# Ledger of designs, part 1: VH-VL binders against 7-cyano-7-deazaguanine synthase (queC)

No score or structure here was measured in a lab: all are predicted.

Target 1, 227 residues: 7-cyano-7-deazaguanine synthase (queC), of Persephonella marina (c0qst3)
Amino acid sequence: MKQSSSIIILVSGGMDSAALLWLAKKEFDKVYAVSFDYGQKHRVELDFAKKLTEEAGVEEHFIAEVPHLKGIKGSALTDRSVEIPSEEYPEGPPVTTVPMRNLNFLSIAASFADIYEIENIGIGVHSVDSPYPDCRAEFVSAAEAAINASSVMVAKKKNRITVYTPFLGMTKTDVLRIGLELGVPYEKTYSCYRGTIPPCGECATCRQRIEAFRSVGLEDPWFKKER
Below, numbering starts at 1 at the first letter of every chain, in headers, positions and changes, except where a header shows other numbers; antibody chains aren't numbered by Kabat.
F, E and O stand for the ipSAE by ESMFold2-Fast, ESMFold2 and OpenDDE, each averaged over both directions (binder to target, target to binder). V2 = 0.75 x the mean of E and O + 0.25 x the DockQ between their complexes.
[cut] marks letters that were taken out.
The coordinates of atoms that the task and the answers printed are left out; those that the model quotes come from them. Centres of patches stay.

## First folded at step 1 (VH-VL)

Design a1 (framework fv_anetumab)
Fold by ESMFold2-Fast, scan of step 1:
Structure a1 (fold): chain C 227 residues (1-227), chain A 123 residues (1-123), chain B 111 residues (1-111)
Amino acid sequence: as target 1 above (227 residues)
Amino acid sequence: QVELVQSGAEVKKPGESLKISCKGSGYSFTSYWIGWVRQAPGKGLEWMGIIYPGDSDTRYSPSFQGQVTISADKSISTAYLQWSSLKASDTAMYYCARHLYYDSSGYEPFDYWGQGTLVTVSS
Amino acid sequence: DIALTQPASVSGSPGQSITISCTGTSSDVGGYNYVSWYQQHPGKAPKLMIYEVSKRPSGVSNRFSGSKSGNTASLTISGLQAEDEADYYCSSYTSSSTYVVFGGGTKLTVL
């Protein structure tokens, strides 16, 4: 198979996918993006994804609807009756888990990759010991295998589809350092699970983001105080 | 038992043609890629190119595109590396190695290697 | 070809542990979990020791282990033995103009 410099990036609007998007713009000739509407409470996330992809200058930004995940019970991200917790991620899968979310997302991204003959799918998963089962190296390898077994492009020997996971095994601080060096506009990224503007500063994602910036000697752009 | 057996050492003069071989046994020859790797005297490993014997799909490293030809004859489970006109700089050990590139488990390494063919080009 | 960066040499005494690094870019080591390590004794073909970053082929001693952090992969050899003295090469899948990229190699000396 001929090497293609094309990739489609899963863009959430958050810090990690923003760093991935900027890295992909550096490393690949053609960068596409896909974002997902699954009825998440933090719907403003999609607005930030659109701003980020526009700033990065992607070839095309797709918005894919995932209606079967809308209103799914039991997840604090989609079930309006479940409160978003203010604690750090607990051991094991947290209440914000959407079942098989990344599997659904990768399969949808793979459909775009197959249609547009894009040979890489980028996902910003990080941390070897992620509490989310669909963020681990084992899952990524299995998903890539399933994608290639079902790909029309691969069957026609155009090229295999590779899942690009440059941040796997990195901390959020490691990813932030990379993004800062790449010039990511972090003031245009958004991570709050509660979907508030300004971000709540209390949910797990807000706390992780604030700590990541603090660990590199900076203040999160959302929480900067006047001199 | 998977085995890759390469042809014997060659001593050539600049401008001469050469074709060396790599014969696979103990596995489905048409189901795996065969790669060629060069090692110049005292230097490291350089990937040259790869062929899928099932349909002769061939890919080259940009450094070796146009300098060598990789081919395979699936009826005798043999892959080839050939030069139309050798240069002194072609002096090196040449290895063939098996590579499972396409399968549902992903990219596979060079899991079995031939013993190497030493090519010496001198005037 | 652009090669992955390895130290030219490392050394250790019998029974000790050593680590060999392999640094690339986000287009190879950093972007994919397809890092392999090969052992080459003088006058012999390379032998696969580690694949997919940390997996060991059947018949390879559990003294050999692999890991990766960012753009750097590492091969660790514990309980060093005289027979471990060899050249070690890392290799990665790459999305750039080649399919495979090798490191420059590391000579391991067992003192």
Scores: ipSAE 0.000, ipTM 0.461, lowest interface PAE 16.6, mean pLDDT 81

Design a10 (framework fv_anetumab)
Fold by ESMFold2-Fast, scan of step 1:
Structure a10 (fold): chain C 227 residues (1-227), chain A 123 residues (1-123), chain B 111 residues (1-111)
Amino acid sequence: as target 1 above (227 residues)
Amino acid sequence: QVELVQSGAEVKKPGESLKISCKGSGYSFTNYWIGWVRQAPGKGLEWMGIIYPDDSDTRYSPSFQGQVTISADKSISTAYLQWSSLKASDTAMYYCARGDLYSSSPEDYFDYWGQGTLVTVSS
Amino acid sequence: DIALTQPASVSGSPGQSITISCTGTSSDIGSYNYVSWYQQHPGKAPKLMIYDVSNRPSGVSNRFSGSKSGNTASLTISGLQAEDEADYYCSSYAGSYTLYVFGGGTKLTVL
């Protein structure tokens, strides 16, 4: 008898979390999703997250608010007085850094996992050279340990919680290749930091996804016009 | 210098067909969205729809889907708004406006506007 | 399509600052930073004054500024001048189905 496996996926509406969602639907029996409202400038991503999770057919899609991150000063993603840069790969921690963002997100997802007895938490972190400290392997390992040390489900000798990071060590191009093979509807994904429709094409995330599509011989569907 | 020039005022009877135009000049017509906005007498602005002239990709507001046809002829840098059968309730000022695909969303803002075409439908 | 809520009228004196509000829902202004403001003088086409919440087009006076908090966007006009007397319309992206909605408009009177 096959044991049922379950996962909750952090879905931003972007191309990496979309690839993760489609991969999770292939690999797990029950897939849940959680998306975060932290006052980000690119809140339109939440609309795309809702469409993606509905199309994928998840068990339940949660929208969690993170009010202490709303209006956080100094981050271009939440502070309107700080412009979204058009330069890709800035040196040091980028001005788009939201302090402890993935730690907050994983802790909230872990609360859902503990309550619903979900065995896995999926996060679409990638690239070994990430400028964000909370996107690195060391962070993921420490977060998983803290989650299991804090879990009521684990304390009751139920199932251990695993942080599922299949794209760790991959480039955005590698993740795109996987998503294309899985049939991800990339025209329904959105990552622009400025939050414009159509995407601006000039911020770091727009440039990265345009480069990823070009590297596989395709054009970004947004710049062929959204359907 | 960017300009949108619209066709002249129209006086029509209910049931008649009508096609009004919006000609763009001073920019690459095929690389910008053209939107249509309605303003009934003494009323506010109502978004109708948009077209991208390069491939005639057209999107309508839910309120105007099936009520009008938006089209474009890129060879003469002209967009059109068309009715197959006019109603008295179509009496309004109709504006065309340019949306910049890459600097902003056409759903967000229009940077240049035509002078408007007054359409009067009465028996 | 559903309209955004603006006050019908607002008034001020020359040199004063005034603010016009534009209130939507969590599914439009509350979710997206795509708010624009248009000025319309009688018998004229609308003119873009503010886009993407707070950006000014080239040629628009720095007396005009935009902001947003929660479900409400605001247009502020400082150093009010007689020529500012006009109707002002806000607009917002409202999701992929509705796309774009306008507010009902606000008549600014300069006394």
Scores: ipSAE 0.000, ipTM 0.407, lowest interface PAE 21.2, mean pLDDT 80

Design a11 (framework fv_anetumab)
Fold by ESMFold2-Fast, scan of step 1:
Structure a11 (fold): chain C 227 residues (1-227), chain A 122 residues (1-122), chain B 111 residues (1-111)
Amino acid sequence: as target 1 above (227 residues)
Amino acid sequence: QVELVQSGAEVKKPGESLKISCKGSGYSFTNYWIGWVRQAPGKGLEWMGIIYPDDSDTRYSPSFQGQVTISADKSISTAYLQWSSLKASDTAMYYCARHKYTYGSLGPFDYWGQGTLVTVSS
Amino acid sequence: DIALTQPASVSGSPGQSITISCTGTSSDIGSYNYVSWYQQHPGKAPKLMIYDVSNRPSGVSNRFSGSKSGNTASLTISGLQAEDEADYYCSSYAGSYTLYVFGGGTKLTVL
């Protein structure tokens, strides 16, 4: 039986948010989605987000532009002068870090939640020791507190907004197992930071995705090379 | 309306350089991949490579890597296919075609140029 | 790299149905639902007839249908008309190294 509450899911088009979307469809009565255009090099992910939300059958899919994040200097995801690395470096935040990206995204999603009286915001973060500060449990808790402190809906004592993070503390492999059981169409997900068609297979997100599939005894639909 | 217009037929000698063009109109040129497909006389279609005009990300078929150069100039909505030194075996019809991921799937080559005939003979 | 296998020719009469096969491997057609079919009349550019195994672009007759089973994709043309006489090519995504492959083409003759 589904929960009688509503949720808005942050959908990137990648495998983690796809698993989250399918889980939300199973667990919640009403599912909304929001995707973000922030000038990312992997802009094709928005096409994948649209298809995933259509197939899942969401109530509404919002596309939000985040123009102040476009062309942010020093981040390989938005700064065209910085190459996407083939390997993540072990020290400090990666060069692909976009400052406060998830904070901006949750703030925008919270605006939709407040306006449409949606009680939950779902985000597919999955590691408590993430190199990205805005993917950690401490950040999620602080963001939820700030959202509730600023909400018109909550100020009128209607209900709290909960940030829903079911994959926090899970590996990408754990999330993939959940998505496979839910029937996620992984051939329609896209994770490549370089934004290439086909995906490059060499950036951190491609490597993590390939390894997650191999760890469950499968080949990534994008990267079958058995010739 | 979407249209891809290719440059005119070329007659060249072995060893000469050549650059042919494909101009897109009626759509956002920077939002679609442009592919090149070759068809030798009396033969089938061969995929050569693709380019994303917004950032010039280019991918080649293994058979054509190092044999040709694909480029694009987004300011004039034009993609290019170039040879530094033509061979008689390069004689073929060359097509450009548009491609984009739409609706979360790998999109087809949905619109094609009229073709550029390249003849290389002495 | 590796071309998909199509019969060199097929023939039919007006009003009949014909099917053209396109056989690959587990690394292309067997692994991906990204099969397209193109029609080419003499002296003309190819025209997209089917994409993603079975989808038709707007303006393509519903007499054209596509399917896939294992490593083989098929194009079926029902109610054959004289204007269907053309070369037909299949294509498939073939992984990150090869990217795309085309079939060798099938000449359809409408008698």
Scores: ipSAE 0.000, ipTM 0.432, lowest interface PAE 16.0, mean pLDDT 81

Design a12 (framework fv_anetumab)
Fold by ESMFold2-Fast, scan of step 1:
Structure a12 (fold): chain C 227 residues (1-227), chain A 126 residues (1-126), chain B 111 residues (1-111)
Amino acid sequence: as target 1 above (227 residues)
Amino acid sequence: QVELVQSGAEVKKPGESLKISCKGSGYSFTNYWIGWVRQAPGKGLEWMGIIYPDDSDTRYSPSFQGQVTISADKSISTAYLQWSSLKASDTAMYYCARSGEYYDFSSGYLPYFDYWGQGTLVTVSS
Amino acid sequence: DIALTQPASVSGSPGQSITISCTGTSSDIGSYNYVSWYQQHPGKAPKLMIYDVSNRPSGVSNRFSGSKSGNTASLTISGLQAEDEADYYCSSYAGSYTLYVFGGGTKLTVL
């Protein structure tokens, strides 16, 4: 397909997928959203995903349950015995890695795309230095190929499904600049790995978003000091 | 439909061991935290600890760490509270309670108790 | 022993409204929107009345409402009825180390 009119966005409730959602609303005729319940400790993020998709005005917001990913041993995001780190990402895959998370998510999103005849799947992967194997360009390319090889819609209509990754190679700060220009309501985004309200301010994702806001001369809405 | 049924009242002497139980039914036992709450005679509620039965992840309040053992057997949908050596100060009503399903299938922190067992009275004297 | 502060007792007459306060610190009620309220009749197990500051479980009368301001949460019972006579306990999430903390309880008398 050369012209794309519909897209389904993977929305986590975090700031990167929020920027992607707002960008998609600008660039596509019809925007759908899917969010995943996989037993993550920061489950409260799904409440923010619902609020964000409602405010953006998506065609439909799907919630997909992924119970087999619940309680995965060794990942701080799903294994409650593993402390969530209060430091920046170390070298190599961090303890917050959920095995093949984005592969599971893209496969589920592809099922919705195939059933509802949606031509694009949007995922907010961004860092060129990502420690997560399933956030890299090689993975995206392989996943897109597998989706097209298995799609009933593609076989029937002879149109390809595109995995839309506009933020590949960008930093979190770069993505934030785009989202600010688009008018993303960042006070309605949530990224804390610990799942607390208010966010802890100490985990890797809290620190990354605080630094991203600081780098553009702003204070994170969650950590704004009273005047 | 959701029900927590606790074992019957116990009368024990100081120094004896004890294990009381809490059996869940009408829901997926492995998908909810089970907490234990103590109420001394004429006193308020004190949280003791909580367990996730699917993987036995157990967390204790600072006041009860090392004083009791919380465990679960998911094959029979039962959680346990255990003492190796009872003291007179352990005399209390003990409740088990299910942590609420915060966001439907939530596996995060569940900061309230939505269903409670009927309680097990433990009396430790003489 | 860190506990939330509640008045020991409150009283009201049928049809009146009463409010029970629950005061904590910036490390519990002041930091988190995870306040719950439990009703306990003599000889019975506690029953959840309010969770997440202001939400009611299915089957709980809308006469019960919850709110929060700063470090203080409040339970309000409107149209007071004889069967509301009970002990009421507040609870709050208190961080990943402590998890849960309870108030000392308030005895409601309906005359």
Scores: ipSAE 0.000, ipTM 0.420, lowest interface PAE 17.7, mean pLDDT 79

Design a13 (from a8 with heavy chain H99L I100D D101S S103W Y105E D106G S107Y P108S G109Y A110G F111M I113V; framework fv_anetumab)
Fold by ESMFold2-Fast, scan of step 1:
Structure a13 (fold): chain C 227 residues (1-227), chain A 124 residues (1-124), chain B 111 residues (1-111)
Amino acid sequence: as target 1 above (227 residues)
Amino acid sequence: QVELVQSGAEVKKPGESLKISCKGSGYSFTNYWIGWVRQAPGKGLEWMGIIYPDDSDTRYSPSFQGQVTISADKSISTAYLQWSSLKASDTAMYYCARLDSYWGEGYSYGMDVWGQGTLVTVSS
Amino acid sequence: DIALTQPASVSGSPGQSITISCTGTSSDIGSYNYVSWYQQHPGKAPKLMIYDVSNRPSGVSNRFSGSKSGNTASLTISGLQAEDEADYYCSSYAGSYTLYVFGGGTKLTVL
């Protein structure tokens, strides 16, 4: 175990993970990043993740392939026969839900943490009432417990891996305010579920980020020009 | 059965060196962190740092980094807290405590066994 | 100027319930479920009463319970007894650099 603090951040290329990455650069001595290729329709976000981590100056950026999540039927994010909705999320888990996505992602990040003796795993989950079951505080607590129960580093050295979730209970607007103060280059973030350039502006993620920027008196960098 | 026993009270002058001890018994000393906690007279508890005796992995509170040295001798199940040059502001009760990680579902991040304390008085 | 904020004192009568708050930030209590509570009688070492927010060590009365909401953790003592009169300290994991922070302590007076 090192006496310096270290963290690995789950970086999607979107707004929330970008804010988390910049916050981690301020708060931790060594910052690593991991991004996931799971066959998502918005695969172009991986290009943005690479640029964000390069600009942030992370120690290492890992790209993990998750082939068992490719071709998941019924999820609008991976099943190309399912249209991405243009309206707000319905009650309950939306059609963009990928089963146990964050659990898979945290477990993979935990493997990197265990190998590289990284003490923290950062994930940009927010909003207590999220419709996604794997974005809630209860899930984070359970995942952290499972990670530590299975960690060779933890068993060997009695050191705990902590799941760092500074944005729990925050709105997307709250996270955006933090990121703006940190100097996040939001023009280099991307989260449109449809994978279009420019972003569609109609999917749930596009609507959420447009409203977040509007709530702080700004226009989303992607929509400053004609669509 | 499980016990931490600390060295006796010390009266010192500013500028003197001091090393106090904390001896564990009744458990596997190398499998638990030992923490040090300071309590100035009439004040609250202050976290100083921890050591894992098996590999001497030592971590300090930012407030105490460079002010004290924490060490351990696992062959005699003893942890130490040491000052190279004492100051009057070091006058306090010093506690050692066992910190259990949750491997085996113990008292994770709770200090479940405490020493009786070592009173250190630094005055001219 | 302490890392976690506790009221300096609380009081109650025998048989009543009292609650002691412990307020931190999103970098400690708000982010982690590693909150502990300690009881300290005059002239004695602290005793662990609660760990990991709400878990009780073996031998600790079920009259003691812990919880947390947002950046605030709480210790509740039900059925107050004279022997509960003591100082109570919270602590939280605060990330790998700082590790732990303590609250300033709360003096509980019974009667």
Scores: ipSAE 0.000, ipTM 0.439, lowest interface PAE 16.5, mean pLDDT 81

Design a2 (from a1 with heavy chain H99Q L100E Y102S D103S S104G S105W G106Y Y107D E108Y P109Y; framework fv_anetumab)
Fold by ESMFold2-Fast, scan of step 1:
Structure a2 (fold): chain C 227 residues (1-227), chain A 123 residues (1-123), chain B 111 residues (1-111)
Amino acid sequence: as target 1 above (227 residues)
Amino acid sequence: QVELVQSGAEVKKPGESLKISCKGSGYSFTSYWIGWVRQAPGKGLEWMGIIYPGDSDTRYSPSFQGQVTISADKSISTAYLQWSSLKASDTAMYYCARQEYSSGWYDYYFDYWGQGTLVTVSS
Amino acid sequence: DIALTQPASVSGSPGQSITISCTGTSSDVGGYNYVSWYQQHPGKAPKLMIYEVSKRPSGVSNRFSGSKSGNTASLTISGLQAEDEADYYCSSYTSSSTYVVFGGGTKLTVL
C-alpha cells in the first residue's frame, strides 16, 4: 500500500538509486529527489539522474553543489591526478573513496527534508560488507539519530525522520532483481566511474554492473550491441 | 549494397489503422538498430523510436510512446510502424533508418535511410 | 517542439566556405560527442554527412567538416558547389526527455 508520507531520494543516476526511486514511487505518496555535484569525474551521471527523475515523475529534483569535495586529494573520483582502477575493489577502503561522502549527502538531504517537511530520506546503500564505512548499518543508524536530534521539523511536529534503506544487506544482483520487477529503465542508468560514454566496462562499478546483469540471465543494456 | 526499402504511400481517414514497413537488405538485419523518423509537411525531422530486431528491444521518444507501435520480423528482415487509430496530425513523411555501430548505446546516428513513406490522413 | 537551434537559411557562392551552427545545452550538444549532420535534397531521404562531431562516412567529400565548442556544433562546407544546395539537419543524443533530438534545419542556397 502506498504511504501518504513523503520521501526525498538520493539519486546518483546509477542502478541502485534508480531501483530505490522506482520503489519509492510505489510506496510513498510524494517523492522528491536530490543529486550531488561534488566535482566527480563521472559527473555525466547527473544527466542520467535528471532523466530518471523526469521519467519517474518526482515532485521536485534538487541539484546540490558540494564545493568542498571538489578536487579533494587522493580520491580517484575527484582528484584528476589519480587514475580510476580497472580492477574490482581491494579489501578495505578503495582509492575511489571520498571521505564522509554519504554523511555530507545525508546532511544536505536532511536540510531539504526539514525545509519541505519530508519525513523520510532514501539512500540506496546495499551490501553489509561494503568497502565504504559510510554505507554500513551502524553509520545509517548514527546519521538518523543525529538528523532527528538537529531537525527543526522534528522538534516542532514531534514526527521523526526515517532514513529509508530497503536494500541494506542485499547484493547488487538482489537490487537488480527488484528493479527489473518494478520496471526500472536500466538503459537510462549510468555507473561508470571514468565518466565516459559509452561506459569503460573496466572499472569496479562497470564490472559489478555487467556481472549483476549476467547473474540474472540478461545483458547490460550499455554493452548489448558490442556482443 | 545496404538498402532499406519502405512500403508505398498511404491515404487514410481519421480513426483508421495503418501498418507501414521497412525491409533491410545487404547486411545482418538482427545486428543493427532500426529507427523511425517523422517529417511533417514543410517541417523538420523528429525521432520517434528505435528497435533492435535481434530481440525486439524497443525504445520510444516520449512524444510517441503510446501513439505508435514499432515492431520487427527478423525472419523477413522487416521493421514496422503501426497506428491503431490515425489522426489528421499524423500526416507526414515517415523514414526508417539504420543505426551504425559507433562507441555506445546513445550514439544514434543513422548511416542508411529508406526512401520514405508518405502518410496522408484527411477526412 | 524542442529542437536544437539552427539558422533558418545560409547562402554562399561557388568556391566559398560556409558554416552552419547547431546550438543546444549541456544535456545534448555540450554534454556528449554524439553530434551528426544530415543533408536532404528536395524530395529525397536524408544522407549522413558527419557523425560523432567530426567524422566523415566513406564517400563523403572532405570539403565537409564538423566541430564543436561548448554547446554549439558547426558544419563547415568548403569549396562550395551547386550540388551542396540542400537542407542540413544536425542531431544529438539528449539526456533530457528524448534519446535523440534534431535541429530545426538550415536551407543552404548556392548562387
Scores: ipSAE 0.000, ipTM 0.411, lowest interface PAE 17.7, mean pLDDT 81

Design a3 (framework fv_anetumab)
Fold by ESMFold2-Fast, scan of step 1:
Structure a3 (fold): chain C 227 residues (1-227), chain A 122 residues (1-122), chain B 111 residues (1-111)
Amino acid sequence: as target 1 above (227 residues)
Amino acid sequence: QVELVQSGAEVKKPGESLKISCKGSGYSFTSYWIGWVRQAPGKGLEWMGIIYPGDSDTRYSPSFQGQVTISADKSISTAYLQWSSLKASDTAMYYCARLGYDSEGYYPLDYWGQGTLVTVSS
Amino acid sequence: DIALTQPASVSGSPGQSITISCTGTSSDVGGYNYVSWYQQHPGKAPKLMIYEVSKRPSGVSNRFSGSKSGNTASLTISGLQAEDEADYYCSSYTSSSTYVVFGGGTKLTVL
């Protein structure tokens, strides 16, 4: 219940970071947000991140460019010559992986934390992200250590920065249950890898999202039949 | 619909080379990992390793690193398990199985091949 | 290599319920909700019965259920039938190896 006074949240516009944002608004006095432009095909997700952070009422929302990740060859999320897969089960093969994405993102977020004297950095990694090295508990621990070893704020104030990962070890369904209880406006979240509006319903993230809602007895707001 | 079909039983002598196959059909072969599992007679399942056919990323369990080679040919939707020099202790049933990964998930070994029995004796 | 701990054998009578445990560490069973259970009849390939701790694939009887507490996952089979007699293996995602670690297996005898 009693958290440090400030946190900066990595917000993608998707379901999991939305749940994290709403949880952070409940638990911290001041909430900042940072979203990343790394040339991803589903860049429309950034527009949803902006709407979510505005609705949540964050102190400030930063958009950070990661030009070194733009046009990475071989990743379906950044290499336009690589098709985004459309499967039944399982969904979203490693071809959508962007190398060291979370390491780049955490280092950038840490720079904002250091400048604005923010004591916590929130990232929505959970058990479904564990196959990727930069989504695991070991990575989070090492990143937190590196951030603290290099922080000007920590060196001067002797106050550590914590990487806040409340969903580590949870399934997407577990995170969805938490978000529903917090009142997350899931109709304002977007995860489609293809970047279409409406979402395609066929890519890995669309199918996982649909399945997560189905597992709690609900329809995904994007695919709910309207009168 | 989805199926993995493995090559037939093999009888070999120690020191001989062998390559067995696992062909996938009814799904996007390059979108799923293929794992290999060994089961010695009367024993349990042993994880050997995994390959992603889309880019041939391979990972071996420590017990099998250097003892076997896992490969795939995505043009014919086929994964392979290969020995350069068989030993009597390689006598076992070998299974291939499909496993998926994505940015939001880890999935189980949901479809299995029928198995390839390898017998190594003099 | 590293194997999850299962009892070597369990037994029950038709109509009874049995539970098979699968114990690991915080880097596999305890750290993630990616536990699967496989059924293997003699001479056959394993069949997926449970995934993500407690979910059933299409076509698997609701007599099979899964759960987890701390570092231990459990498979429960209710209303035992003769055809349930088989070997059962658990597996988990692991961060320390090739993504998969198996349990040693449990032989279920239905008498």
Scores: ipSAE 0.000, ipTM 0.421, lowest interface PAE 16.1, mean pLDDT 80

